# Designs tried in a protein design chat: VH-VL binders against Histidine kinase CKI1 (CKI1). Part 7

Target 1, 134 residues: Histidine kinase CKI1 (CKI1), of Arabidopsis thaliana (Mouse-ear cress) (o22267r987to1120)
Amino acid sequence: RVLVVDDNFISRKVATGKLKKMGVSEVEQCDSGKEALRLVTEGLTQREEQGSVDKLPFDYIFMDCQMPEMDGYEATREIRKVEKSYGVRTPIIAVSGHDPGSEEARETIQAGMDAFLDKSLNQLANVIREIESK
Below, E stands for the ipSAE of ESMFold2; O stands for the ipSAE of OpenDDE; V2 stands for 0.75 times the mean of E and O plus 0.25 times the DockQ between their complexes.

## First folded at step 1 (VH-VL)

Design u4 (framework fv_ustekinumab)
Fold by ESMFold2-Fast, scan of step 1:
Structure u4 (fold): chain C 134 residues (1-134), chain A 123 residues (1-123), chain B 107 residues (1-107)
Amino acid sequence: as target 1 above (134 residues)
Amino acid sequence: EVQLVQSGAEVKKPGESLKISCKGSGYSFTSYWLGWVRQMPGKGLDWIGIIYPGDSDTRYSPSFQGQVTMSVDKSITTAYLQWNSLKASDTAMYYCARLFYDILSGYDEFDYWGQGTLVTVSS
Amino acid sequence: DIQMTQSPSSLSASVGDRVTITCRASQGISSYLAWYQQKPEKAPKSLIYAASSLQSGVPSRFSGSGSGTDFTLTISSLQPEDFATYYCQQYDSYPLTFGQGTKLEIK
């Protein structure tokens, strides 16, 4: 199960289509960092209430770095705070429409993201393979 | 060759229903969003909404939400714009247009437009 | 909603003139801005996307510039076929919104 977070819904549909062509059958979408935080928090709460263990609400989260109000960096930091209380960590992959500069790359690491992808998604298969090997 | 071909002009009375069409050819119909735009006589362009033919997901302008319905029939690569009860204020030219998303830059545009369907609503 | 305001609303010019049309967004839209040309009784035609990228087949006398809130469409040497109404449109936020149009008329 994958969550695609991007305030541009055309971009979300394109990303979802590419993920499905690569064999990902369950793709959920949302349009803000605040909604991503809500979905993860509610998923973790429901997981615990149902007595499910070692099953995450999402296997991967693709997080657009630049979104209004709560950007991808802030959303990731808040998700990490919630996850700490449950003892879990979801792979979060930064997505951007431009190459990150040194400061943007630093923010990706500081926020707790696990990898970076440009919006073309050309490296998508390689990034997933890298994360799964960790 | 990408083409969007719209249905012919319509003359209707207030309260009547109407469904106009936009047929796509020369591209993967289910891979692109399709938009609808209204242009009232002598006025500018008003965005109505967009629909993704692959799953019929829609996004409407608040000004048109509840006033008109977008739909698609994938088997004949055709999109529709429908009114349950027409008003005189619906008199306008209606365009369909393909929304091209440039995946490399994340930018988009309406790159191909239909010829337009003139809808006249008068008593 | 993001409001798009064009200036001027109408402009009279002669063949060979340099013409500048501006478009202002009520909030920042990065470079998510397209320009369209509409000739009388015809459908709009895509001219520029991403604020400055020329659509295939569009003459090089057309150029776009700007980012954030202020955008410009320039025609470096006006030709007879360029007399039309020009519209800007933002793609940053929903609903998608157009400017009111700038009508370019023969002097």
Scores: ipSAE 0.000, ipTM 0.554, lowest interface PAE 13.7, mean pLDDT 84

Design u8 (framework fv_ustekinumab; at its last look DockQ between E and O 0.02; V2 from the best seeds 0.00; counts 0 for: pae O 13.1 > 2, placed apart)
Fold by ESMFold2-Fast, scan of step 1:
Structure u8 (fold): chain C 134 residues (1-134), chain A 122 residues (1-122), chain B 107 residues (1-107)
Amino acid sequence: as target 1 above (134 residues)
Amino acid sequence: EVQLVQSGAEVKKPGESLKISCKGSGYSFTSYWLGWVRQMPGKGLDWIGIIYPGDSDTRYSPSFQGQVTMSVDKSITTAYLQWNSLKASDTAMYYCARLPDYGEYVEAFDIWGQGTLVTVSS
Amino acid sequence: DIQMTQSPSSLSASVGDRVTITCRASQGISNYLAWYQQKPEKAPKSLIYAASSLQSGVPSRFSGSGSGTDFTLTISSLQPEDFATYYCQQYNSYPWTFGQGTKLEIK
């Protein structure tokens, strides 16, 4: 189960299509950082109440860094705060048009994100493989 | 090489149906949005709509909604633009064009087809 | 609908000239603005996206600038192959809209 967070519906659909081609059949989408935080929080609560062995509501989250109101960095920081009380950590992959060396890209680590992926998604499979190997 | 190849010119009478095509090659057809643009003789460009070949989702310009239908056949990497009943005012050059992959500015066209001239008269 | 207005509608210039074409949006579109070149009887060619980013293979004499509502396309030293009609297009809001075009003619 993957969550794709991006305020642009065309970008969300392209990312979803690529994920489905890789064998991901359960892709959920939302268009804001606030909605992403809500979905993760509710999913964690529900799974804990059910005593689920699989505690994570999503296996991965693809988080666009640049969104109005609550950006991807803020959303990630808030998700990490919620996750701390559940003792879990969802892989969150930053999606951005900025270079890995830019100040914005450096914020991905500071916010608690696990990987960086440019908006072309050419490295999508490699990023997932690298996260899974760790 | 990324390429969009459109069907040949059409000459039709008012009231006739028509389906023109745009075949993509050299890229993952289902991963890119495809758009249609009209250019009337001696006039500028008018956006018709876009279609996502992966699931056939469409977004039409309000001025074209109900006038034309966009569709795709993924098995032959081909998109179509269809009229049920042509009018003389449909006389124009029709272009298909690709939106780039999930890049920072994904909504600008990058590759264009050569165009299909549609003439509707008498 | 966002209206895109180009200025001038046509201009005449000589090889070697610096040419500037402007495009104005009726509402703010950030930098979601593309420029296209169309030669007679040919399909449009993409020149610039995101107001200032050059498409692959486009000569460096072409440049774009602007943000919000006012945008410019500049050709720093006009070449014979540059005589064409140029269109701006906003892709910030649906429906996507094009400017009316600027025809660049030999003086």
Scores: ipSAE 0.012, ipTM 0.616, lowest interface PAE 8.8, mean pLDDT 85
Fold by ESMFold2, look of step 2:
Structure u8 (fold): chain C 134 residues (1-134), chain A 122 residues (1-122), chain B 107 residues (1-107)
Amino acid sequence: as target 1 above (134 residues)
Amino acid sequence: EVQLVQSGAEVKKPGESLKISCKGSGYSFTSYWLGWVRQMPGKGLDWIGIIYPGDSDTRYSPSFQGQVTMSVDKSITTAYLQWNSLKASDTAMYYCARLPDYGEYVEAFDIWGQGTLVTVSS
Amino acid sequence: DIQMTQSPSSLSASVGDRVTITCRASQGISNYLAWYQQKPEKAPKSLIYAASSLQSGVPSRFSGSGSGTDFTLTISSLQPEDFATYYCQQYNSYPWTFGQGTKLEIK
């Protein structure tokens, strides 16, 4: 199960379509960092209530870096705070329409994101393989 | 070769209905947003809206909401722009255009159809 | 709605000239700006996206710059095939809007 977080409805639809064509059966979408945080928090609470404390609400989160109000870096930091209470870590992949500069690369690491992809998602399989090898 | 091929010119009277087409080929039709743009005679370009052929989701410019309908038939990789009742002010060239996949980072149009001239006069 | 204002509305120039066309947004649009070229009786052709990125197959004499509200399209050495009308377009906010066009004519 995958969560796509992007405030741009065009980007969100294209990313969802690419993920489904690559074999992801369940793709959930949201349009803000705050909504992403809410979905993860509620999902962890529900899993705990059902006795599934070792299960993640999402297998992967694709997080757009640039969003209004709460950007992808801030959303990731807040998600990591919540996850600490449950002892879990969801793979969060930064998504952007451009290669990161050294400052953006530093912020990706500081926020706790696991990988970076451009919006084409052409390297998706390689990134997933690399994450799963850990 | 990626192409958008539009239907031929139309001459209509006010009050008549019309449906013009834009056929995409050479790419995955359901994976790219497709837009429509109007150009009135001697004038610039007006954005009409965009449609996602994968699920037919649409976003219209407020200036065109309720005046025109966008649709797709993905089995023949064709998008449509449709009027229920044409007005003389609908006389224009109509273009379809594709948004790129996100390897380009932007949602600016990358490929344009050749245009369909619609003339509405009595 | 974000208004896009191009300057000048028309321009006469000679082959070999350096040409500069400007586009001003009524509100900040970051770098979400495209440039299109349209010749008479032809469909628009995409030139520039993201304010400064050249579309595939566009000659290197074309360049774009700017961010925020002020943007520039530059043709460094004008060629005969460059006489056309040029449009800027913002895609930062819906509705997407175009500038009124700049007609580039041969002297």
Scores: ipSAE 0.006, ipTM 0.639, lowest interface PAE 9.3, mean pLDDT 84
Fold by OpenDDE, look of step 2:
Order: sequence, then structure tokens, then C-alpha cells
Structure u8 (fold): chain C 134 residues (1-134), chain A 122 residues (1-122), chain B 107 residues (1-107)
Amino acid sequence: as target 1 above (134 residues)
Amino acid sequence: EVQLVQSGAEVKKPGESLKISCKGSGYSFTSYWLGWVRQMPGKGLDWIGIIYPGDSDTRYSPSFQGQVTMSVDKSITTAYLQWNSLKASDTAMYYCARLPDYGEYVEAFDIWGQGTLVTVSS
Amino acid sequence: DIQMTQSPSSLSASVGDRVTITCRASQGISNYLAWYQQKPEKAPKSLIYAASSLQSGVPSRFSGSGSGTDFTLTISSLQPEDFATYYCQQYNSYPWTFGQGTKLEIK
């Protein structure tokens, strides 16, 4: 199960399409960092109630860095705070329109994201393979 | 699975040459820097250097500059560390490890090989 | 070269204990600090990067903090599998350098 977080509808669609082509059958989408936080929190709460606190609500999250109100960095930090209380960590992949060599790449890591991917998603397959191999 | 698999233990004499290997699998070999770390018996970790398999760009520790050579064979996703003339003091465990590359900076080691024990004695 | 000094060099603790290890750099290294765990006759395992970022798959009981010259690795509740030697490493400036290590033993 994968979550795609992006305020841009086209970006969400593109990411979802590519993930499905790669064999990901269950892709959930949301349009804000706040919503992403809510979904993760609810997922963890439900699992706690079910006695499966070690299970992740999502196998990984694609997080747009640039979003209104709550950007991807803040969303990630908040998600990490919630996850710590459950002793779990979901791989979060930053998606950005900036160059991977830019300062933003460093900021994604500092925010607690696990990988950086430009919006072209050209390296998506490699990132997914790497995540699944860990 | 992301793995770094290193070559087997080596027993050598002073003055002999040696080339040990580190094979990467499960990831894009040319997209991640690869580093080498030495650990002498019962001691801590020593940074040797890093190499970028994509273009063979290298950074050496001054302590190891000219003492060892890092190289790669991209076609078989393998990195090498070699000595032209071994010393007894080269006796140690040698680890290769992967470094995430984010463009302007290289992050910390995230995946390690199992290590290659090198013993140099008369 | 940047010198990395860990404290303490060794400590004994019990399962369930809160453990803190410190690392001091001889000069500012921003947040370019990593923590590694090594068990006997095993390769190091990556724990923390960028001073406070947890590596994938590492238990949440591990945490890192600090910036500049003073850094801390914390294990909130020690588990049996946590007894090992821990190393800090700076990657702010070449050559990259490691701390001398902290051996965490069972009391």
C-alpha cells in the first residue's frame, strides 16, 4: 500500500500511474500534508486497536515537498513524531521540482525523508527497488 | 536485496601485492558513492576514501593517499582496493560501504559489506 | 583533520536503561554526523545520519541530537541486542573521521 501526497492533481496522477505500472496495486492519494498526517495517524490508531501496532499503514509515501499550508517537510516531521509513539517508520520519498543537487535535497534529509526524487520520476523504479530490497 | 559482498580473507607476506573486491547488487551501482574503511585488530574505524563508480572520481584520506588505490569495474558492479606492496601494518579488516548521493553532498554510509580480513606476516 | 571524541569510552548498563553517548568534534561540523553500531566480528550497522535522522529499519528507541560540535546518541530503553560498540563519524570535511568508539556492555 502506497500513499501519494501532492497538491497537484496531474503530479498525483503521473506518480500513481507509474507506481501501478511497476506492480503496485494499492495506491492511495491525498492533496495536502495535513491530510497525509491524518491518514497516517488514523492508520496507526486502527492498527493499534487491532493489535498490529508494528504494521505500517503504508509501505511507503511519496511526499511533495512544495505544498500550501503544510509543506512536505513539515508533514514529514509531524509524521515522524507520530510514528515514534508507535515504534514504526514509513519510508518517505521526497518529490520535488528542484534539482537533486540543490539545497532542497539536503532539507529533505533533515526533515526525515529517506530519498529524494525529482518530479520527472525518472529514477522511480530504482528508488522503489531499493526500498523494497531493504 | 541491496548487498555489498566482499572477497574472501587474504593471507599475504610483506612486499606482496593485493587486490580485494566489493560487489554491489540490488541497486544502481553507478549512482552511489562507495567508501572503504579499515579496522585494525581490536581498534576503531579508519576512513580510507570514497569512489564514485559512475566516473571513478575519488577522495582519499591523506593517510592512505599513495598507499592504496581504489578502482571500479562498472560492468560487473565491483569496486576494488589494492596495494602494490603490503606491509605488516596493513593487517586489518577492510569494509566497503555505500553512500547515498544527493548531488551537492554525500550522505553517511548506509549499507556495509561483510568485510575482508587481510593478514600480512612474514 | 577534525578530531572526534566520544564519551564515555565504555559503559555498563541493564536492559531497559536509558543510555546516552556523546561525541564532540574539534571544530564545527554542522549536522554532518553519523552514528554506527558494531557487534563483535560483524560489520558496522548504520543508525543515524545528519545528526538526528534515523536510518531505515532502525528501531525508534535510537535517536540522535546535536549540531556544531556536540552530539548525542540516545537509546531510550536498552534491549539485549543493543550491547555493542558505537561509533560517531563526521563527513563535513575531508578526511572523514570516526570517534574512537564506545563499548556498551551488559551490567
Scores: ipSAE 0.000, ipTM 0.599, lowest interface PAE 13.1, mean pLDDT 90
ESMFold2 (binder alone), look of step 2: mean pLDDT 92; pTM 0.944

## First folded at step 2 (VH-VL; from t10 with heavy chain K100R; framework fv_tezepelumab)

Design t10R (at its last look DockQ between E and O 0.07; V2 from the best seeds 0.00; counts 0 for: pae E 13.0 > 2, placed apart)
Fold by ESMFold2, look of step 2:
Structure t10R (fold): chain C 134 residues (1-134), chain A 123 residues (1-123), chain B 108 residues (1-108)
Amino acid sequence: as target 1 above (134 residues)
Amino acid sequence: QMQLVESGGGVVQPGRSLRLSCAASGFTFSSYGMHWVRQAPGKGLEWVAVIWYDGSNKHYADSVKGRFTITRDNSKNTLNLQMNSLRAEDTAVYYCARGRYLDFWSGYLFDYWGQGTMVTVSS
Amino acid sequence: SYVLTQPPSVSVAPGQTARITCGGNNIGSKSVHWYQQKPGQAPVLVVYDDSDRPSWIPERFSGSNSGNTATLTISRGEAGDEADYYCQVWDSSSDHVVFGGGTKLTVL
């Protein structure tokens, strides 16, 4: 189960299509960092009530870095705060539409993201394989 | 005109300290991670340290950890390396290098280098 | 920590193709960058991200990376290519930059 977070409808559609072609059976979408935080929080609460708290609500989160109001870095920081109380860590992959620099390296690590992809998603399979291998 | 100019090299005795500086111009210094790379006479390149664009994170090669401190002043476009407890094996040309960040798993490459400053540690 | 291995030297005749290798465990999963250093000069970037070139580097410089070996290829070698060549990666587990030991290219 994968969550795609991006305020741009076309970007969400492209990412979802690519993931489904790779064999991902469940792709959920949302259009803001606030909604992403809500979905993760509710998923963890429901899993606790159902006695499966050691399972993640999502196996991966693809988080757009460039969103209005609550950007992807801020959303990730808030998600990590919630996850700490449950003792879990969802893989969160940063997605950006611009060439990353040293500023992007700091922001991805400081926010608690696990990997970085450009919006073309050309290296999507490689990133998933690397995260899955560790 | 991009420029990286190292200074502060010289001859020092073992156990002493030396401070290197790198003056940057012709690019937005505060947007780049900066590195020191050294090269002993007749030897290969050895990475020394990195400092992130805002100075918040630093990493060091094991050979210098605890003895060297990398810092930057973005208001003056300068990179510094404080070298304490110098040893003969620290003798090298020290290069200031601009990091270009590719992505999280690929890290940095060095798209621009200064001409270096020589540090000689001998008694 | 992560280690990159290069042959100490490579020699080619003028006009022939030089191949400089950079060995590392699973280096194919990393992005490899190559630097040229002529005597008394600072290094300069010649190939990056395995196979890309800065705009000022001629097409006869190329690169590849697969498995445990990355290769810098210099076709139609000329005297101006004589230099030391270094490969470089980032080791994400240690947050360290790693250089190979360097390869001296001689064109005879």
Scores: ipSAE 0.005, ipTM 0.552, lowest interface PAE 13.0, mean pLDDT 83
Fold by OpenDDE, look of step 2:
Structure t10R (fold): chain C 134 residues (1-134), chain A 123 residues (1-123), chain B 108 residues (1-108)
Amino acid sequence: as target 1 above (134 residues)
Amino acid sequence: QMQLVESGGGVVQPGRSLRLSCAASGFTFSSYGMHWVRQAPGKGLEWVAVIWYDGSNKHYADSVKGRFTITRDNSKNTLNLQMNSLRAEDTAVYYCARGRYLDFWSGYLFDYWGQGTMVTVSS
Amino acid sequence: SYVLTQPPSVSVAPGQTARITCGGNNIGSKSVHWYQQKPGQAPVLVVYDDSDRPSWIPERFSGSNSGNTATLTISRGEAGDEADYYCQVWDSSSDHVVFGGGTKLTVL
């Protein structure tokens, strides 16, 4: 189960289509960092109540870095705070048009994101492998 | 400052092969996806192929798939296009263009172009 | 395959506003880029990501994109604007670049 976070409806649709094409069966969408935080929090709470504390609400989160009101960086920081209380960590992948090693890429890591999606479509598999190896 | 210079164009008979090259300068070549775009005389722009910044991915137009091969050497700031089994309809000015990658979902635009090299396929 | 449709030609009087359309199925869901090409020259990017403009392109050039139509707008048209204009998108389903057929702009 994957969550796509993007303020642009069209972007979310495109992302969802692409992920499904890549073999992802379940893709959920939300339109803001605040909503992403809510979904993660609710998911964790429900799982705790159900006794499934070891199961993450989402396997991966694709986070747009640039969003109004709450950007991807802030959303990530808030999600990490909530997750800390549950002792879990969901892989969060930054979606950006910037190059690896850019200032934005560095900020992504500082915000607590696990990976930066660069300019190669084939890098997604590598990013996932890298995350799973940690 | 930024420059793309195509070479290798010429006149060739149908069925023959030709190799185009594009020399890049004035920017970090290895940071950008590169493309070939062609234009037949008096016609519009036709996208030919793309190669990712690190060479990890390639895509081709259906009209050239199986016949053309796009490659790059980042150590030499060079883009190449191997054209095999050439046809009369391949006659065109071939441009190399720097691709600006917007994001993972939106793909490329072209912010810099070479002046092109002419390829003529005729018997 | 995804297809972009442009009118083959558009004419405008000097000082008037030219509008060149680019039609595509749900093109509003895509990022549209525009290129200017003068005779014997390579194309030049004039508008990108629907409405953004390179710093070296005059502010007379603008763009919009919604529904099934993207539009390049050239205000205060002048003789120097005569050229072919091409719209372009990225087709995410095939990972291909798609160009429109081009529009010849004449300033009469």
Scores: ipSAE 0.071, ipTM 0.682, lowest interface PAE 3.0, mean pLDDT 90
ESMFold2 (binder alone), look of step 2: mean pLDDT 93; pTM 0.955

## First folded at step 3 (VH-VL; framework fv_recaticimab)

Design r8a (from r8 with heavy chain S31D; at its last look DockQ between E and O 0.75; V2 from the best seeds 0.00; counts 0 for: pae E 6.6 > 2)
Fold by ESMFold2, look of step 3:
Structure r8a (fold): chain C 134 residues (1-134), chain A 122 residues (1-122), chain B 112 residues (1-112)
Amino acid sequence: as target 1 above (134 residues)
Amino acid sequence: QVQLVQSGAEVKKPGASVKVSCKASGYTFTDYYMHWVRQAPGQGLEWMGYINPSGGSTKYHQNFKDRVTMTRDTSISTAYMELSRLRSDDTAVYYCARELYSGEYYDAFDIWGQGTTVTVSS
Amino acid sequence: DIVMSQSPSSLSASVGDRVTITCKSSQSVLYSSNNKNYLAWYQQKPGKSPKLLIYWASTRESGVPDRFSGSGSGTDFTLTISSLQPEDFATYYCQQYYDYPTFGQGTKLEIK
């Protein structure tokens, strides 16, 4: 189960299509960091309520770094705060339209993201393999 | 084969609410987003919002966001649209429509329900 | 919202005529990364739901007769019916899905 977070409608749809081609059957989309935080928080609340503590609301989150109001770094920080209360950690992959610079790489780590992927998504399968090897 | 079958016509008074159902068959209900579109008498098509049946997440057009609720029941492959605080200008045919998915991107609406007429009058 | 403007709003034609309907979007609906125009055309007969004819501006949906064709790119699009049949008298809508969907106001195609 995957969540794609991007304020750009077409970018979300293209990412969803690539994930489905890889065999991901359940792909959710949302268009803001605030909505991403809400979905994770609700999923964790329902998970605790139902006693299904061995399954995360999402197996992966693909988080666009640049979004209005709450950007991807802020959203990730807030998600990590909520997750700490539940003792879980969802893989969150940073997605950006720029090559990673030293500042963007540092912000990714400081926000608590697990990997970086450019919007071309050419390295999607490799990034997932790297995360799962951990 | 693939089809969307909607609930029957409704007549309501101003201030009431209406809940329209849309039952999917012939495909995997949770693989495709479901949209709701309405059409007032003699008018064009107006998009209201969508639901992802898999997780239940929704997005509503700003004109409806305070009055519309879209839900689904995956056990019976059925989507619902509820519109509250009805006004006379909510008189319309309400359609559910499946978002076509093809390749690496979403396409237009390839399958439509037959429509549900909602009439709001004093 | 991306505004879709159709012309004409209504049109009278005879069986066998060639008909052209235009649609203009307020923003480009061409996604340059995949070179696709996110533009669709629908046919709607009285009392019936819309039927998808064309997507990606020029790709016919399965089962749609070859007399229907779409063309254009960016902001300007055209639906052409090369030889009208009796069953083609209907209202036609363009729709963009580059962003949250919006429709043109419709073009009613009438006999005679």
Scores: ipSAE 0.074, ipTM 0.705, lowest interface PAE 6.6, mean pLDDT 86
Fold by OpenDDE, look of step 3:
Structure r8a (fold): chain C 134 residues (1-134), chain A 122 residues (1-122), chain B 112 residues (1-112)
Amino acid sequence: as target 1 above (134 residues)
Amino acid sequence: QVQLVQSGAEVKKPGASVKVSCKASGYTFTDYYMHWVRQAPGQGLEWMGYINPSGGSTKYHQNFKDRVTMTRDTSISTAYMELSRLRSDDTAVYYCARELYSGEYYDAFDIWGQGTTVTVSS
Amino acid sequence: DIVMSQSPSSLSASVGDRVTITCKSSQSVLYSSNNKNYLAWYQQKPGKSPKLLIYWASTRESGVPDRFSGSGSGTDFTLTISSLQPEDFATYYCQQYYDYPTFGQGTKLEIK
């Protein structure tokens, strides 16, 4: 189960479709960092209540870096804060419509994101392998 | 045969709620977004919102956000749209519509229910 | 919301006529990443549900006759019926699904 976070409707939809094509069985989506935070928080709460400590609400989160009000970096930081209280960490992949510069790459890591992908998601398999190897 | 079959006509008083059902058959229910569109008498089509394949996410048009609830029951391949605090201008035919999915891209609404007439009158 | 504007709102035509309906979007519905126009056309007959005719601006839905064609890109789109048939008299709607879906106000095609 993965979560796609993107304020842009078509970007979100295209990403969702791509992930499904790639074999992801369950793709959730939301249009803001705030909603992403809510979904993760709710999921973690339910997880605890149900005693499902072996399962994360989402296996991966694809986070758009550029969003209004709350960008992907801030959303990630907030999610990490919540996750810390539960002793869990969901892989968060930064998604951007352009090649990241050095500054963007640094910000991605500093925010607590685990990897970076362009909107094409062409390197998804490689990124997943990398994340799972850690 | 792929089809959506909606519940029957409803007559409601202002302030009441209505819940319309949309039963899917002929395809994998949990693979497709379900949208709801209404049409007032003699008027055009108005998008109300959608619910994602799993039922875990919804998006409502701003005009309905505080009054509409969309749900899914996977066990019976049925989608629901509940509209509360009904008023006369909610009188319309309400449609469920499946969002086309090509295996990679989400697209337009390829399958529609037959529509459910909801009449709100005092 | 993306506003969809159709022209004309209504028109009369005869069987065999070439009919053109225009749809304009308030902003582009062309997605640069895949170069697809997220624009659809629907046909609706009285008392019936809308039927999908065209999607991605120019792709005919399965079962749709060849006389129906869609064209355009960006903000300007056209539905063309090359030779109007009796069963084609109906109301037609354009729709964008580039963003949260919105419909044009409709074009009622009546028999002259």
Scores: ipSAE 0.771, ipTM 0.908, lowest interface PAE 0.7, mean pLDDT 94
ESMFold2 (binder alone), look of step 3: mean pLDDT 94; pTM 0.957

